# Ledger of designs, part 8: VH-VL binders against COP9 signalosome complex subunit 3 (csn3)

Target 1, 171 residues: COP9 signalosome complex subunit 3 (csn3), of Dictyostelium discoideum (Social amoeba) (q54e53r186to356)
Amino acid sequence: AFKKYKKAIEAFKFVITAPASALSAITVEAYKKYLIVYLIQFGSVQHFPKCTPAVVQRNIKSHCKPYTEFVQSFSNGNINDIMNKASSGAEFFQKDSNWGLVKLSIKSTYRRNIKKLTQTFMTLSINDIAEKVSLPKAKAEQFVLKMIEEGEIFATINQKDGMVTFDECFE

## First folded at step 18 (VH-VL)

Design ab2 (from i5 with heavy chain L34I)
Fold by OpenDDE, look of step 18:
Structure ab2 (fold): chain C 171 residues (1-171), chain A 120 residues (1-120), chain B 107 residues (1-107)
Amino acid sequence: as target 1 above (171 residues)
Amino acid sequence: EVQLVQSGAEVKKPGESLKISCKGSGYTFTDYWIGWVRQMPGKGLDWIGIIYPGDRETYYSPSFQGQVTMSVDKSITTAYLQWNSLKASDTAMYYCARLDLFDYGYFDYWGQGTLVTVSS
Amino acid sequence: DIQMTQSPSSLSASVGDRVTITCRASQGIRNYLAWYQQKPEKAPKSLIYDASSLQSGVPSRFSGSGSGTDFTLTISSLQPEDFATYYCQQYNDYPLTFGQGTKLEIK
């Protein structure tokens, strides 16, 4: 997954930074995806790749306002702000067939927030995790399980009482 | 416009296999979970499970685990619910439905339903 | 499993009436509660999500309230097309569960 996004980012950068005398539709679409995929990969906002033509920089923002606003909402890691911008731009993202990417970026935020909990607490219930990250209990549990499976966090879940114990990392 | 169109009514005998379909259109099929809900005659709604067409991740209700199988064919934006051996108690209306915008677990769009009748 | 209990199971009302349907969860589900409307021989239709958010295209006479375990669906002024069966559904935990339904009939 990590390799996949990195390759995609490079491909989009290639398109965005291609010499241009005018803004093209392909460049606009590439930039939209670049913003979201970059966010997924690095958890930060990157507006323009280096070497982006001036003509692109000047004209592309007007075509990507829902995207730029969405990615900016990630600055504080506040999931409510993110969800609000995602909802506000939902029709636009869907029209561009980028809703899946938007969802992935939101998912990445939940994962980061869960990971932060593992650094602060030794033990939490699934319910507590769900409340802290603003997810339904079932969804929070799915995230935790997947993160454990993928080695993103080290934890064990007691299925009897729903308690999650965060294990020490071998770092 | 978002639409879910389900296959036609089925009349089967106990022990027979069955696969009903739900075709999604008007949206990116792989970006939304599809759920199945059973409604027995004159009764309420029972959640069967959900499947994500993008990676085929599934969650079943314990009551339906092992009783039915959910699947998808992304190439034709179609979800399926299948039985290997039908029982008379499987007689019901079966709805497919799309999960909400953020995959929380409520259904925003519904198919028209497929009536399955199983009788000797 | 989380049990959802609706009240009443059935009620009769007249056009123009204010109608209230309640839904109680056996355990806390925060605001992860949806309401659906189902007319005879039709598929359910989404009305409310997140306990109080109105689904797109749904008339403003419909409203939802509540959090935790107690929820309410309100129709401020009943219209002829509102006679149907209504279901609540929690999506806090799996399995997803529905209330038993409330049949709203014409008086």
Scores: ipSAE 0.906, ipTM 0.952, lowest interface PAE 0.4, mean pLDDT 95
Fold by OpenDDE, fold request of step 19:
Structure ab2 (fold): chain C 171 residues (1-171), chain A 120 residues (1-120), chain B 107 residues (1-107)
Amino acid sequence: as target 1 above (171 residues)
Amino acid sequence: EVQLVQSGAEVKKPGESLKISCKGSGYTFTDYWIGWVRQMPGKGLDWIGIIYPGDRETYYSPSFQGQVTMSVDKSITTAYLQWNSLKASDTAMYYCARLDLFDYGYFDYWGQGTLVTVSS
Amino acid sequence: DIQMTQSPSSLSASVGDRVTITCRASQGIRNYLAWYQQKPEKAPKSLIYDASSLQSGVPSRFSGSGSGTDFTLTISSLQPEDFATYYCQQYNDYPLTFGQGTKLEIK
């Protein structure tokens, strides 16, 4: 997934930074996806790639308002703000067939937040994790299990009592 | 407009196999989980399970684990629920439903239901 | 499993009445509670999610409240089309579970 997103970002950069005398529909769509995929990959906001033509920079924002507002909501890390902007722009994202990407960006945020917990706590219950990251218990558990499976975190779950023990990372 | 259209009513005998369908339209099929809910005659709603069409990840209710199988065909945006051997107790209305925008666990759109009648 | 218990199981009311249906969870589910409306021989319809958020297209006379274990669905002024069966559903934990339903009938 990480490798896939990196390639996608480079492809979008190629489109967005292509010489242009006017803004094209392809550039607009590429920029929309660039914003979201960049967020997925790095967890930070990036407005324009380097060497973006001036004509694109001046005109593209008016076509991408729901997207720019959405990515800006990630600045303070407040999940409620992110969810609100995602919800308010849902029709636009869906119309552009980018809702899946939006959801992935949100999921990435949850995963990052869970990972942060592993750096602060030695043990937590699934319930505690869920509350701290603002997820249903079942969803939080799914994230933790998937993250363990993928090697993103090192942890053991006691299925009987729902206690998660975070293992030391040596690398 | 988001729509879930289910296959028609089924009349089967105990021991027979059955596969019912749910076709999604008006949205990106692979971006949303699909759930199945059973409603026995004159009774309430029972969650069967959910499936994610993108990677076919599944979660079953313990009560239905091993009793039914969920599947999807992304190429025709269709979800399936199947039995290998029906029982009389499987007689019920079966609904497919789309999981919410953020995959939390409630259902925002529902199919019209498929009535399954199993009798000797 | 989390048991959802609705009260009452059945209710008779008149057009214009204020109607209240309650749902209790056997354990804390925070605000992960949804309400559905089902008319005879029809599929359920989503009304409320996250305990108090109104689903798009649902009349404002419907409202939800509560958190933790006790939840309420309120119809401020009952309309003829509101006579139906209502279900609550928790989605904090698997398996997803529904209340037994509340049948709202005309008085």
Scores: ipSAE 0.920, ipTM 0.959, lowest interface PAE 0.4, mean pLDDT 96
Fold by ESMFold2, fold request of step 19:
Structure ab2 (fold): chain C 171 residues (1-171), chain A 120 residues (1-120), chain B 107 residues (1-107)
Amino acid sequence: as target 1 above (171 residues)
Amino acid sequence: EVQLVQSGAEVKKPGESLKISCKGSGYTFTDYWIGWVRQMPGKGLDWIGIIYPGDRETYYSPSFQGQVTMSVDKSITTAYLQWNSLKASDTAMYYCARLDLFDYGYFDYWGQGTLVTVSS
Amino acid sequence: DIQMTQSPSSLSASVGDRVTITCRASQGIRNYLAWYQQKPEKAPKSLIYDASSLQSGVPSRFSGSGSGTDFTLTISSLQPEDFATYYCQQYNDYPLTFGQGTKLEIK
């Protein structure tokens, strides 16, 4: 249960797909946000909306390099590569006031990765979860507890041994 | 540049209340956790807790749970550490610090410290 | 709680020396270990994160190694500005905990 960004995505698509003879600054700004918000909403990459003008497709990569590299890192699912691309682009994302969105996309990725574990295993320790998703133990526990509270996963945590039991009968 | 600027030194008596501040600048305040760390005179570093300005989520060290309150005012990019009733044992240097880029748990920027002295 | 124990508590060395200080965790913390430098009357300064990754602007004579429970900070050629107290800190689990410090003094 993460935020619904569908209205924002449609607004960005409107700007990006508008007929154009040249690449505008507003299109560049919209594209940067579109890439990240699409990741947050769907957990996947769509480099260009349907009907994106050719002039935009040809010219936008050079203005958005940190963003396109960051979202492309999600294609192989390697969290280390994702984090490296986020780190290398951090100054650009911060200058654009988009670092918060980048962090949300990373947070959404951890949630998706944890949810995948609930579909593969019946029980795992917090330590096992933390190791598998590449987080400190305290952070992994925070994600699990918050995801249980929000109804994103169905699980119980045994505080005595740190074991998490997943209730995935209907998922 | 990232800066954390803390309020000035305090001299207080036991039983008095106190609220010290840490103003963040040069970054988006709501995007990073802020932590508080105590250093007793001549001693090492004690983690007090961390707070996330974005949603006010907090984690306290068990040693400090119920002893202090962390809070934030997002409109002035300021974090606070507060005591309702000071004890002589609260005499220490108090640092605020920003958690790392990805919120793992180490501190990349530190305030200059606020010396709190509590004596009769 | 994860106890962090540094060795030695105090160390005397000369400019140019290779200095090693160690940090041991009471439980495995993988690579979630940071090192800080603190000079008198100053705030701590981050040196190393992730056990071995050098913070931006930190001289290359500093290096970190180790994983699990045993960690080392090494200064390959000691400079006058390196005389300070050094702290390790684990961030695998709460509470976040620091070592007791290692004071590095001029011999």
Scores: ipSAE 0.801, ipTM 0.917, lowest interface PAE 0.5, mean pLDDT 90
Fold by ESMFold2, last read:
Structure ab2 (fold): chain C 171 residues (1-171), chain A 120 residues (1-120), chain B 107 residues (1-107)
Amino acid sequence: as target 1 above (171 residues)
Amino acid sequence: EVQLVQSGAEVKKPGESLKISCKGSGYTFTDYWIGWVRQMPGKGLDWIGIIYPGDRETYYSPSFQGQVTMSVDKSITTAYLQWNSLKASDTAMYYCARLDLFDYGYFDYWGQGTLVTVSS
Amino acid sequence: DIQMTQSPSSLSASVGDRVTITCRASQGIRNYLAWYQQKPEKAPKSLIYDASSLQSGVPSRFSGSGSGTDFTLTISSLQPEDFATYYCQQYNDYPLTFGQGTKLEIK
């Protein structure tokens, strides 16, 4: 999991939880980013920060429908449903200049899914990994290599046969 | 409206350098990979490579590695393909193209092409 | 490298005909196959991605099918604007590779 969005999440929470008698455009913008960035950081959804005003809770979801639908698709963990919701909302996300954040949340999901494979299997081919996480082989290899380099997973790749051995965590 | 507008046709001699351009508009330039594709006269399509404007990450086809250089200038939303020393065999149409929505590897929008002619 | 072979290399047909173009990969590529249409002196245009998914704005007479190594592009009722060269492209592995093209000509 990434732990580099803590400051951003706290800033968005500050805006969302500010005292309010009516829903503001600034609060709507902060909530859109909060939903996506929270997914990137934690892989799950907390729809409202603690102490969110009632007026915000009552009124904000109708202004953020593509975002709430997208983040709710993560509840069942089906990557195809997640991708479908991302695709159907893409024009909205692009007009808000938030498509980059949506893509980062999808990348974070692939990283989490690949990490789960290291906890279930001792060895898999790059093709096996790609099939299990629904990626082209080239993209799956890129994720695995970057995750090894960054220390996110512990594995070795046999270049000749494309087999990946998932190592135990170092002690 | 997503558009990729390429620089005009070039007529060059062997040994000359060349840099052709591809300006993207109507989308967030740093959110998508840009690819380059060669089409030799009367022939099919050859993938040259892809570059990500956000961090300049690149992947080249082995056939083109070391033969050309891809680069970007984010401030003017422009991608470049560059030769240090052209050969007659570089005569071709060169397309830039944007990678698909999810970066899987197909191209959803294409530039109009830049014809490069290298002779004599 | 994954080689993409198209059949036929050229084809003559009449308006209203149903035409099928095939594309074979030298290795399994699952569903990571796109189809493009290219008219003379024009850039390629995306038709199909994911082997069978139609790009936005592409007429429903175009369809794609297949998985693994064998893929087809079908035009159910040929229109005058469909005479072009068609390319398949795999995107399972690098280098990204295209078929040699299928030229569809008016009979």
Scores: ipSAE 0.796, ipTM 0.913, lowest interface PAE 0.5, mean pLDDT 90

